# VHH binders against G2/M phase-specific E3 ubiquitin-protein ligase (G2E3): the designs that were tried, part 8

Target 1, 328 residues: G2/M phase-specific E3 ubiquitin-protein ligase (G2E3), of Homo sapiens (Human) (q7l622r371to698)
Amino acid sequence: IWNSALDAFRNRNFNPSYAIEVAYVIENDNFGSEHPGSKQEFLSLLMQHLENSSLFEGSLSKNLSLNSQALKENLYYEAGKMLAISLVHGGPSPGFFSKTLFNCLVYGPENTQPILDDVSDFDVAQIIIRINTATTVADLKSIINECYNYLELIGCLRLITTLSDKYMLVKDILGYHVIQRVHTPFESFKQGLKTLGVLEKIQAYPEAFCSILCHKPESLSAKILSELFTVHTLPDVKALGFWNSYLQAVEDGKSTTTMEDILIFATGCSSIPPAGFKPTPSIECLHVDFPVGNKCNNCLAIPITNTYKEFQENMDFTIRNTLRLEKE
Short names: E, the ipSAE of ESMFold2; O, the ipSAE of OpenDDE; V2, 0.75 times the mean of E and O plus 0.25 times the DockQ between their complexes.

## First folded at step 1 (VHH)

Design f3 (framework vhh_sonelokimab_d1)
Fold by ESMFold2-Fast, scan of step 1:
Structure f3 (fold): chain B 328 residues (1-328), chain A 126 residues (1-126)
Amino acid sequence: as target 1 above (328 residues)
Amino acid sequence: DVQLVESGGGLVQPGGSLRLSCAASGFTFDDYAVGWFRQAPGKEREFIGAISWSGGSTYYAVSEKGRFTISRDNSKNTLYLQMNSLRPEDTAVYYCAADLEYSFGYDLTSHEYDYWGQGTLVTVSS
């Protein structure tokens, strides 16, 4: 599918309206009746191939990679062109761009600040995490000495005099890794997206195109959290009933606690990791007044109360106050 | 409980200026990035600008660049939007928003905010 599309798109007589039909014919000739029976099915498979290609990195929310061979073969340009043509011809919503990649396209790289989630390289992510968690200037300098060669290589070495200097250091590392490192692939991809005026439309209607292009993290709902937590072998039916009612109250905005607050209280995370939690989150019912979040085990202990009102008040109070203290 | 309360909206003539305020409570204001959004009648919600926890960094939507200035006063737990050279197209409900996902966050380009105010109406008409 990829090779068929690439052949059509590299044709010197290239016509954006015609290219998809040519790619579809080439695919059918090469692979026979086992391949997509419609143009729309072809576009869906093409976008799936593009999303999972070496041109992008990240699990669900993706940024551009730096692939020297792909760059030499002009594949970033071809990818942008294919994506633009697919969008115009009614192909699927791509839904895999990071917000950072999208913002670079709309507002420019110089006006875009990457975040830790943009870093798919484990070693680079660990360096950033260690810098952010430094609580003294001495700790910060120690961390910098340990990663000195890396910081020198990427041009991010700075004089450190106060603890707050760590924020600019992190900004520099993120800017290099996510923006400057992939500058050439980005410019090539951006030129491809100009096909049929698509880039200009993205820039004119950013809210609409963000919905189409960008990965949407799964919103936490009562159903999602209810299914996430495995019940221990000594369940209290009434307490579990109150737990499910509480999740519904939170979802309906009838509590000052959010779904994210509940997940942080139980696991320390505000979202469900792509690979899931290890260990699997669990819930247990205890004869206590207030809930307990055992983040090391991803275990939430809920109180056994006589009334739902008491349950909700004690859940709201404990979660709110625990999260406040942890931020201080 | 987290609260964001916008104020300062009203009727302004084209070419005029207006300063909006957002009073924050229920969280450590000094630790988080905050921003401004607007929604015009019949249109999608639009990002205007964001300011880092310390006030040391700002980020603006390209369309508002140079006319709008975002600032904050951490001692008063207040966010501001200074709007100059107002046009009829600026007529919208203006919202302040806080990104409480990460303390001392450094991503000002994210348009994903956790908490929102109720909004304040700005009408630009003669």
Scores: ipSAE 0.000, ipTM 0.092, lowest interface PAE 23.3, mean pLDDT 81

Design f4 (framework vhh_gefurulimab)
Fold by ESMFold2-Fast, scan of step 1:
Structure f4 (fold): chain B 328 residues (1-328), chain A 124 residues (1-124)
Amino acid sequence: as target 1 above (328 residues)
Amino acid sequence: EVQLVESGGGLVKPGGSLRLSCAASGFTFSDYAAAWFRQAPGKEREFVSAISSGGSTTYADSVKGRFTISRDNAKNSLYLQMNSLRAEDTAVYYCAAEPFYDSLTYHPSEYDYWGQGTLVTVSS
């Protein structure tokens, strides 16, 4: 499918208005037309191939990769062109763009702030998680010293005088890794999307195009999150009861905290990956005042409190303030 | 009623300084992140600076080292100290607040509460 599309789209007599028909014919010729599929079947298979290609990274919500061979072969441009033509010809909703990639296309890279969920590289994600979990200036400086060569290479070294400096450091790393690192693939992809005026339409009607281009996470419910987290042996029964009551309160809209917020706090992700989390998310009950999200282990430590009111207030306060600081 | 009211705008010569203020009312300002945006004539609204409820700050590259954002939760106020002003800084400056993001962008569409704006003109 991909090879048939590439052949049609790279043809020197290429016409965007006819490219899908040409690609479909090339595919049928290659397979002897024994079982001719529909145009819609062709477009669906092409979009599936594109979504799962080396041009994108991420499990469900995808960002552009940095693939040197793909750059040499101008594949990012061809991908943008294929997406544009598929959209014009009534192809399926792609539904795999990260919100970050979409916002870069609509509002520009300068007005886009990536989050931890945008980082597919395990080592880079671990550096960000370690920085975020630093509780003292000394701890933060130690972490920076350990990854000094990496931070120097990407141009993110900064003076650390207070613990709050960790938020700007994380912002700089995210900006480099998700945006600056893939600048050349992004510009090439963006040029391909200009085919048939599609990029201009995306920019003119962002709400409509977000609904068809961007990944929409499965609606998270209290039941889904309750079943997602494995409870450690010998849990505090009262604290676990408050956890389940809290999930129900969040689902019922009795908290400004969302199910997505809870998941991000515990794992760094706003949605459940197709293959599930590695390691498996877990809950532990601790004699502490406030919850702790250990994103390295996908572990949520919940406080053991005397009342549900205290539990909800401490959960809401910590999750909201931690996530806002990380988004800054 | 939620309200954000900007003040402190005016005419300044290039190289001058100006301090903008934003007074918040109708909500618990200390729980909100706040930001400054600006819009020059004929241009789109662009991000200038943001400050979290905890006091962490971020700046657009065009204003880094020249502008300083700060807040005073006891006074329900947000400030922008603008130094070394340039002709390019001429714009209407808007105060914005958000209780939580639906998105990770610093685009205007992500902010729920807005002021009416205050004009800053940098001219000789």
Scores: ipSAE 0.000, ipTM 0.118, lowest interface PAE 22.1, mean pLDDT 80

Design f5 (framework vhh_7n9e_1)
Fold by ESMFold2-Fast, scan of step 1:
Structure f5 (fold): chain B 328 residues (1-328), chain A 123 residues (1-123)
Amino acid sequence: as target 1 above (328 residues)
Amino acid sequence: DVQLVESGGGLVQAGGSLRLSCAASGFTFDDYAMYWGRQAPGKGREWVSGISWSGGSTAYASSVKGRFTISRDNAKNTLYLQMNNLKPEDTALYYCAKDSWEYLTGPYTFDYWGQGTQVTVSS
C-alpha cells in the first residue's frame, strides 16, 4: 500500500484536490466477485502503515524519528502530504501525534517544551532520569562524567556549581533530543502538511485538531491515584479509608475537586510522567485540620478526621483555595 | 438522468480490429471512473476494462490484456475501447458502465446504463 501510494502521490500530475486514484489489477473476474477497496479502507490502511513506519518513534504517543535514508528519499515530506490528503478526504483520525509534535506544528519548536515522555530512546531516558534523581553536586558530577561523551556530542556540557544546574541540563538534553535532532525531518514533514492548506487550518484551530491528531492519554481515575501514592508507615486506617472514599467521590463528580487538582496539589503536575515521579508520591496521615501538599517531596499529608464529611470538606476547601492562590 | 450510448460494434474477421465508443450524458463525465463489460451468448457477464476519471489508471481482464486499450476523451464525454487481434471468443454484447466514484473500485459496484453494442468475430 505504502509504495503504491508513495509512487502515486509523488507523480507530478497528481492533483491532491481530486479523489485518490486507486487502480486494481483484476484478472478475468466475473461480475459479483468481492473486491476490497473503498477509498476509506485504503486511507485507513495507509494511515496505519504511516503510524507504524520508521518515520515515527514512540509506542502510543509518537514523535518524528531521524532516519537518514528516509530524509534522503524525502519520505517525511510525503508523509505530511499523505496525512493532509487523508484528513481532507475523510480518512481516519490519526490520533498518534505527541502533544510535543503537535505544539511544534502550531506554536513552533522554539516555543515548545519537550518532556521525558517524548524520549523513546532507553539510554537517553536513563541519562535524564539519573540526572533528575541526583541529590548532591558530587552525584550530579559523577553522572555527567559517565555520560561525558554523549553530552559533548550533543553540545550540552555545562559547568555544574549547584544542584539546581541539573534542571537546565535536563532541559538542554530534551531540547536537543526531541527538537533539534529531528529538525530537518520536522521541516520536511511540515512542508508536506501544507498540502490543501491543512497546516494553516491546524494552526488556526489547534483545539479541534489536537483532538483529531494527538494521542489521548489514559484519564486519571480513583484507582490510578490510589495506586500512585505509597502509604507511609503507621497509617491511620480510618483516614486511609476516607482517602479512598474521597477519590471515588471525585471520580463520581460528587466533589468540586478534580483528579488533576489532587495531583497538582501533591506534586505540581497535572499528569503522571512516563517514568513516574521522583521521589515516588507518598501519603501521610497527620493530626492536622487541613491537608498539606509538599511538591518538593511529592508528599500529600491528609488530615485525621472523625467523619468522612469533615474529611471531604477539608480536602475540597484546601485544594481549591491553594490552587486558586497559585493562579493569582 | 444518466445516459450511455454504445456504438462501433459489428461483424469482423478473426485477427481484425474494432473501436467501440460510448457517448455519455446526464452527469459530469470527468468526475467518474468508467468500464467496459461484455456478455457472450450463453455465458454470464464478464468485465473487460476500466479507466479512472483522469485516464491516469487503467485495468484489464487477463483475457484481453495486451490486445485491448481503454481510453477516454473528457472534452467529448466519450469512452473508447480499441480492440486488436480479435478472437472468436471475443464475440459478445459490449456494455459501457459508470462507476459510483472517481477512482477504480473494481467492476462490482457500478450500474449498466447502456443498451450495448454487438461484436461478432467470425472464424
Scores: ipSAE 0.000, ipTM 0.126, lowest interface PAE 19.9, mean pLDDT 78

Design f6 (framework vhh_7ocj_1; at its last look DockQ between E and O 0.01; V2 from the best seeds 0.00; counts 0 for: pae E 22.0 > 2, unsure alone 56.4 < 65, grease 29.3 > 24.2, SAP .76 > .668, placed apart)
Fold by OpenDDE, look of step 2:
Structure f6 (fold): chain B 328 residues (1-328), chain A 124 residues (1-124)
Amino acid sequence: as target 1 above (328 residues)
Amino acid sequence: QVQLVESGGGLVQAGGSLRLSCAASGSIFSDYAMGWYRQAPGKQRELVAAIYSGGSTRYGDFVKGRFTISRGNAKNTVYLQMNSLSVEDTAVYYCTTDLPYESIWGSDYYFDYWGQGTQVTVSS
């Protein structure tokens, strides 16, 4: 997905404003047959890849990494561009930015103060902790001597005269490690985010975008999904009743299926994109035994069954199996 | 290496028009924001016009509808159509990728590129 995306986005004919079309090649097909794919699913996978890529470091909240190869390949720019395109074209909320990274984008690196949590490197974190927890000047000097080579390398050596100098030193180390070290990656990434004016919007609406970039989406509810999926065909009243009951059951934990599973089954996304779904999600009642998810049109066909029990069983069975197979 | 090359400057009478061109070369993407600054002798550099990747534009306060920035058909080219020029518009005009957004960014110029500038002289 990543390579395909890179190739596509780097294409001279690529226009980030144009609609994104996705097709999957059927494996083992000697004819090279393709089937249509879901744009939002593609973008979801792309964002997931990005989040877990070597371009970022950290656990839940991530900062940019320093990767020389990635720089050479201009991948930080591409990542920014991809993210911008994803947001505009219906991708999911990334939600994995650290506050520090976000603040750097909005307010500038010079106006951003990193914190210890921004440090993913264990050794560096330990050095900072040791410095910060020093109780005497002598202790502080001792620690500095122990990590002398590192401090010298990063240009953070300075004369220590008072214990309070530890705060300055910590600030300097954090500044270097979190901000200065990744200056080039950040600039590239920032340039990528300018795609489609996204960076501008991030800066103009920081509160809104902080929620999108720095926070994972809120949990889906029965109400949210019920409202999200609209009925566009002649409804089966009984089936729709079962649908609503099923959503409630899922919310209540009475099913092994999650709300996210349902959404993925229907749309290819585990969350509602900031830009919303296109087309709007819909429910269809069909005289079938098992539900059908169409990720391309965001349509969930629900079965018409005689009993709720049968409905639930068929829903759970199909959704779980489908998702399992897709992960394989 | 990215290089910005300006052209189209020169001498023009007050009330006249000029069209500045900037061509970017190197590893610059077509969707890079591009724009123009100007600097008159003894004055600070000021933003003239910017066009962003999304097509949005920004103009300096002094422009007042007289100038139009646009992208060319060729990739990584930007034009500045300047109409109704006045003596006060005399300056060196610089093409750049270092453009402001709605929020003020710090001065990081690592990936910001500037042209050599083109002289625009408006005579009375």
Scores: ipSAE 0.000, ipTM 0.254, lowest interface PAE 14.3, mean pLDDT 87
Fold by ESMFold2, look of step 2:
Structure f6 (fold): chain B 328 residues (1-328), chain A 124 residues (1-124)
Amino acid sequence: as target 1 above (328 residues)
Amino acid sequence: QVQLVESGGGLVQAGGSLRLSCAASGSIFSDYAMGWYRQAPGKQRELVAAIYSGGSTRYGDFVKGRFTISRGNAKNTVYLQMNSLSVEDTAVYYCTTDLPYESIWGSDYYFDYWGQGTQVTVSS
């Protein structure tokens, strides 16, 4: 049975029922102690197949998907069980959980705030971005009318009286899409993860298990951000020079603004997706008083200023003020 | 340790003008950004105008060219000239400042420092 399982995974054949049955054998038998290299190889392949299964969605960091057939087949429960068994038997670190999924498991979904990066559905992400970037009540109401059917479907229609109502609307859409939409899959996965007391250990030692379960994003640098944004044909050389100096100043710790803050301001995302952004991020130099982030197009407009100090002050003020108002 | 003193608020008829002033004390202001926020009853605070040490300015969309922010020669005062006022401009107007880059994120006190506010009431 063991040799057959190894051959299936080596040849990229996958049978979820068979993998579940082999996990039961590992749980209830000493076979792995007799073949430790084979057990480690099987557990590694199992985690790889789990990560890439239809049970999870996202690019590098994963959240649970809504897969009705998998739910009917109890596969979320079995996935949680397989993960728990793998951890107890010294299997490899999964390393693919989003921080949001991890926080839901440890602190509960009611105590977890999803972020835009948790949304893998392009259309949903664009709705959130458009709502969050509205600058007038009239603009906000127009956007809501355009996506009325979606908002009605998910139960997030609300009376708009002030512009600040957009922040609660964004929270509601994120909460529905990332948490409420997958409530039943999550509870099933959580029940499976209770196998051998593993969930309780995760909850007792969150920092250690965050290191094991969660995806570790690549650090952003001045070079990475400088190369990320495509410069249009008619650049302002002085403004682009200030932009590159600003990125270096942020990297050097000369500002409390972070590279992640800049990326969020321009794109709404705190990290670069592995497939890249759609549309490709761009930068333009405009005669504007302060920078503008067009998150729908991933476009950053930077100010043309007379001095670097003025440039940095306008960048820091706008990014800080935008982030503060979005949290209010 | 920044102290902001607003003045120039009051009652004005629609279509009228007011000039708000703010004097800052207790710190070096040549490097500070200064600005005005307002809060109407039952509404969130919103940006009215900001001016930076280099003279660049920013305005809230609702201003629509009616207001002008300026900074005094000593750079420890800022002014808000408000023209063509309407009843929708009725609010408490707050002077605010942000610290120099080197320390703007080092203390929450300076991050969100506000004056006491001055009431502007526009009657029909």
Scores: ipSAE 0.000, ipTM 0.120, lowest interface PAE 22.0, mean pLDDT 77
Fold by ESMFold2-Fast, scan of step 1:
Structure f6 (fold): chain B 328 residues (1-328), chain A 124 residues (1-124)
Amino acid sequence: as target 1 above (328 residues)
Amino acid sequence: QVQLVESGGGLVQAGGSLRLSCAASGSIFSDYAMGWYRQAPGKQRELVAAIYSGGSTRYGDFVKGRFTISRGNAKNTVYLQMNSLSVEDTAVYYCTTDLPYESIWGSDYYFDYWGQGTQVTVSS
């Protein structure tokens, strides 16, 4: 099916208005019309092939890859063209774009800030996590020395004089890995999406197209997070009770914090990976003034408080302000 | 949109006192938690004190008994009274608030709820 689509879309007499009909005919000819499919079945299979192709990376929410062979064969352009034509001809909602890829298409790469979840490379993600968790300039410089060759290769080496320099370093690494590294694939893909004016429509109606193109993660629930976090030490019964009440309040919209915010605070991820977390997320009750998220260990320390109201306000305030600092 | 303006920092000798002020514009103070972070040279920014909607307060162990956070509802302000200052309290102090907004990681727009910071230097 992929080959039939490529044959149709690469034809020198290519007409976008008839490309799907041509691809469908080629597909049927290849199978001798033994099991003829519908136009909708063809488009659904084509979109599944694109989603699972080497042109994209990530498990559920996908960004563009850097595939040298695909670039040589102009496959990013062909993919954009196929996607545009599928959308115009009433094909299925793709539903696999990362928000970052979508924002690059709508607002431009220079106005898009990638996040840790955009990094599918385990080693790069670990470097970013280590930099973010540095608590002294000496520790930060040690981490940089350990990954010096990588940072030099990607052009992200900078003078480190204060601990806050780690935030700009992380932004540089994310910007390189998610945006700059795939610049050529992105421009090629974007040109393909201009077919039948589709890119212009995406840019004109971003809210509607985000609903069609972007991956929507499964809603996190109080039950899901409660079961995800194992009790690490002997629990304080009252504090654990407040934790469960807090998760329910977040689910019911009675907290300024979201389930996503809690997960990011504890693990650095906004969604549960398909293979689960390693190490397993854990929760511990400590005599601390504020909650602490240890992203290296996926461990959440919750404070022991006298009242639930104090617990919720402490959790809301600390989690949200910590995440603002990390995103800054 | 909220704008935070810190004031009251400066140079003091060990054992001295300072009172920091943070003025928030465009917000209903009683509906929001407010607090102070500090960042010392070579260290990560750390939470110093917080005051919640009901008036309850929390403090970092390193300032407990020496610092007092309070608020003036009439002006949407929060104060940090710092007593018995030591050289180790030298840092830039930042004010922040807990405004409701869409998840920070899912937002198309980042809102800066940090103040500009005010320098506190404690001499030996």
Scores: ipSAE 0.020, ipTM 0.519, lowest interface PAE 8.4, mean pLDDT 80
ESMFold2 (binder alone), look of step 2: mean pLDDT 75; pTM 0.770

Design g1 (framework vhh_sonelokimab_d1)
Fold by ESMFold2-Fast, scan of step 1:
Structure g1 (fold): chain B 328 residues (1-328), chain A 124 residues (1-124)
Amino acid sequence: as target 1 above (328 residues)
Amino acid sequence: DVQLVESGGGLVQPGGSLRLSCAASGRTFSYYAVGWFRQAPGKEREFIGAISWSGGSTYYAVSEKGRFTISRDNSKNTLYLQMNSLRPEDTAVYYCAARLGSYTSTYPREYDYWGQGTLVTVSS
């Protein structure tokens, strides 16, 4: 399928108005009677191959990769072209773009802020998590020293004088990794999407196209989060009672915190990966005033408080302020 | 609530090797970044090396890099320091230390829990 499509789309007499017809004919010639049978089936298989190709990275919500061979072969341009033609010819909703990739296409890279979820490279994600969870300037400087060569290589090394400098450092790393690193693939892909005026339509009607292009994360509920976190041995019954009440309050809209905020605080991710988290998320009850999110271990430490009101206030305060600073 | 107990110290000849162990008591050892420090008579505590909560990141003092290796086994709640090519100037009391959180520190003041120390003498 992919080779038949690539042959048709690379043809010197390429015409986007009939490219799918040409690709379908090539496929029939190659496979004889063993073919998809319809244009709709062909487009579905083509989009499935594209989504799972080396041109994109990420599990469900995908960003562009940096593949030198693919870039040399102009495959990012061809991918954009195939997507545009599929959309015009009634192909399936792609549904795999990250919000970040979509926003780069619509609003431009300069107006797009990547998030940790956009980082599919495990080592880079771990560096960002470590920086975000630093609680002292000395700790932050130690982390920077450990990853000094990487930060120097990507041009993100900066002077650290206060703990809050970690937020700008994370912003720089995210900007480099998700946007700057893939700039050339992105421009090539974007040019392909101009086929049949599709990019212009995406930019003119972003709400409609976000619905069909972007991955929609599953709605998080109190039940889902309650089941996600494994309780540490010898739990505090009262604190766990308050945790369950808090999840219900968040679901009911009685908290300024969202389910996504809780998940990000504990794991660094706004959605549950298809294969689940590694390590498995856990919850621990501690004699502390405020919760602690250990993103490297996917562990949430909740405070042991005398009242639920105190519990909710301390949860809301810590989660909100930690995530607000990370987003700035 | 973490208690640390060092072992493996003793007398060793120059050029010899020693492996120090630090056993952690209590729960949640995997939530702690841990490190090794030493103190020679009449001197301040000196950083040797540290390892993150997962064992994925290590940081060493420049003077010891290449001779010493730090590692941890979270399933056994134990931290190790492998010391090779020992010199008389390595003679000191060696301490293990733990800090709550995922990340290492080179500063003694940043560590919350300390072992009692184990003496390493490099002589003869």
Scores: ipSAE 0.000, ipTM 0.098, lowest interface PAE 22.7, mean pLDDT 80

Design g2 (framework vhh_gefurulimab)
Fold by ESMFold2-Fast, scan of step 1:
Structure g2 (fold): chain B 328 residues (1-328), chain A 123 residues (1-123)
Amino acid sequence: as target 1 above (328 residues)
Amino acid sequence: EVQLVESGGGLVKPGGSLRLSCAASGFTFSYYAAAWFRQAPGKEREFVSAIYSGGYTTYADSVKGRFTISRDNAKNSLYLQMNSLRAEDTAVYYCAAGTRSLSWTNPSEYDYWGQGTLVTVSS
């Protein structure tokens, strides 16, 4: 399928209006009439192959990879071309683009801010999580010293004078890893998407195309999050009661916080990975005023408060302000 | 059982080339950073090159421009293409894999190690 499509799309007499017909005929010649039936079945298999190819990285929400062989073979350009032609010919909704990749196509890389969810590299994600979880300037400097060679290599070394400098450092690492590192694949892919005017349509109608191209996380519910987080050691019955009431309030739209915000605060991820979290997300109750998200351990520390009103206010305040600073 | 097995070592003349391979089994290789280290007789184990799970590469100054690290996650394999070999490159070459390391040049940061393959650059 992939080879049939690539042969058709690379042909010097290539016509995008007829590319699917040619690819389908080539597949029929190679495998006989008992191949997967219709043109629509061909497009579905082609899109599945593309989604799961080495050209993209990430589990559900995907960004472009940096694959040197694929660059040499111009495969990012061919991928953009295949996607454009599939969309025009009524192929399936791809539904696997990250919001970040989509925003790069619509608003440009320079106007796009990546998030931790965009980082599929475990080692890079761990560096970012450790920097974000530093609670003192001394801890932050220790972490930077441990990954100094990496930060120097990617050009992200900066002067650290206050703890809040960690947010700019994380922004620099995310910008490099998700945007600058894949610049050449991105430009090639973007050129392919210009086929049949598709990129221009994506840019003209971003809301409609986001619905088609971008991965939409499964709706998180109070029940899902309640079951996701295991109770750590000795539970505080009142605090856990407030936690369950808070999840219900968020689900009912009675809080400024979203389910996604809670998950990001605790784990760094806006959705549950297909393989689940490692380690398993957990809740602990602490005699503190405000919650703490320990993303390295997927542990959420909730405050022990006297009233539910105080609990909700402190949860909303901390989650909102922590995530806003991390995004900026 | 976690295993890393190196191959491709041998005797080569100065200026020659060799390609080393490392086959990983018993763990999800694609999620790990991987590296090549070498140990010459009478010396400590030194960093050669590393590749992150996302494909980003790092090289020791002594091998930059001569060696190329690559990986094939579908085949659970790590490679090192060695060109313009020198007598100083003579060593046992080890592949390594790690998940949470922050300093890829430090051997102690890696969780899994191969048994090594000998490369001899003849004078």
Scores: ipSAE 0.000, ipTM 0.120, lowest interface PAE 17.6, mean pLDDT 80

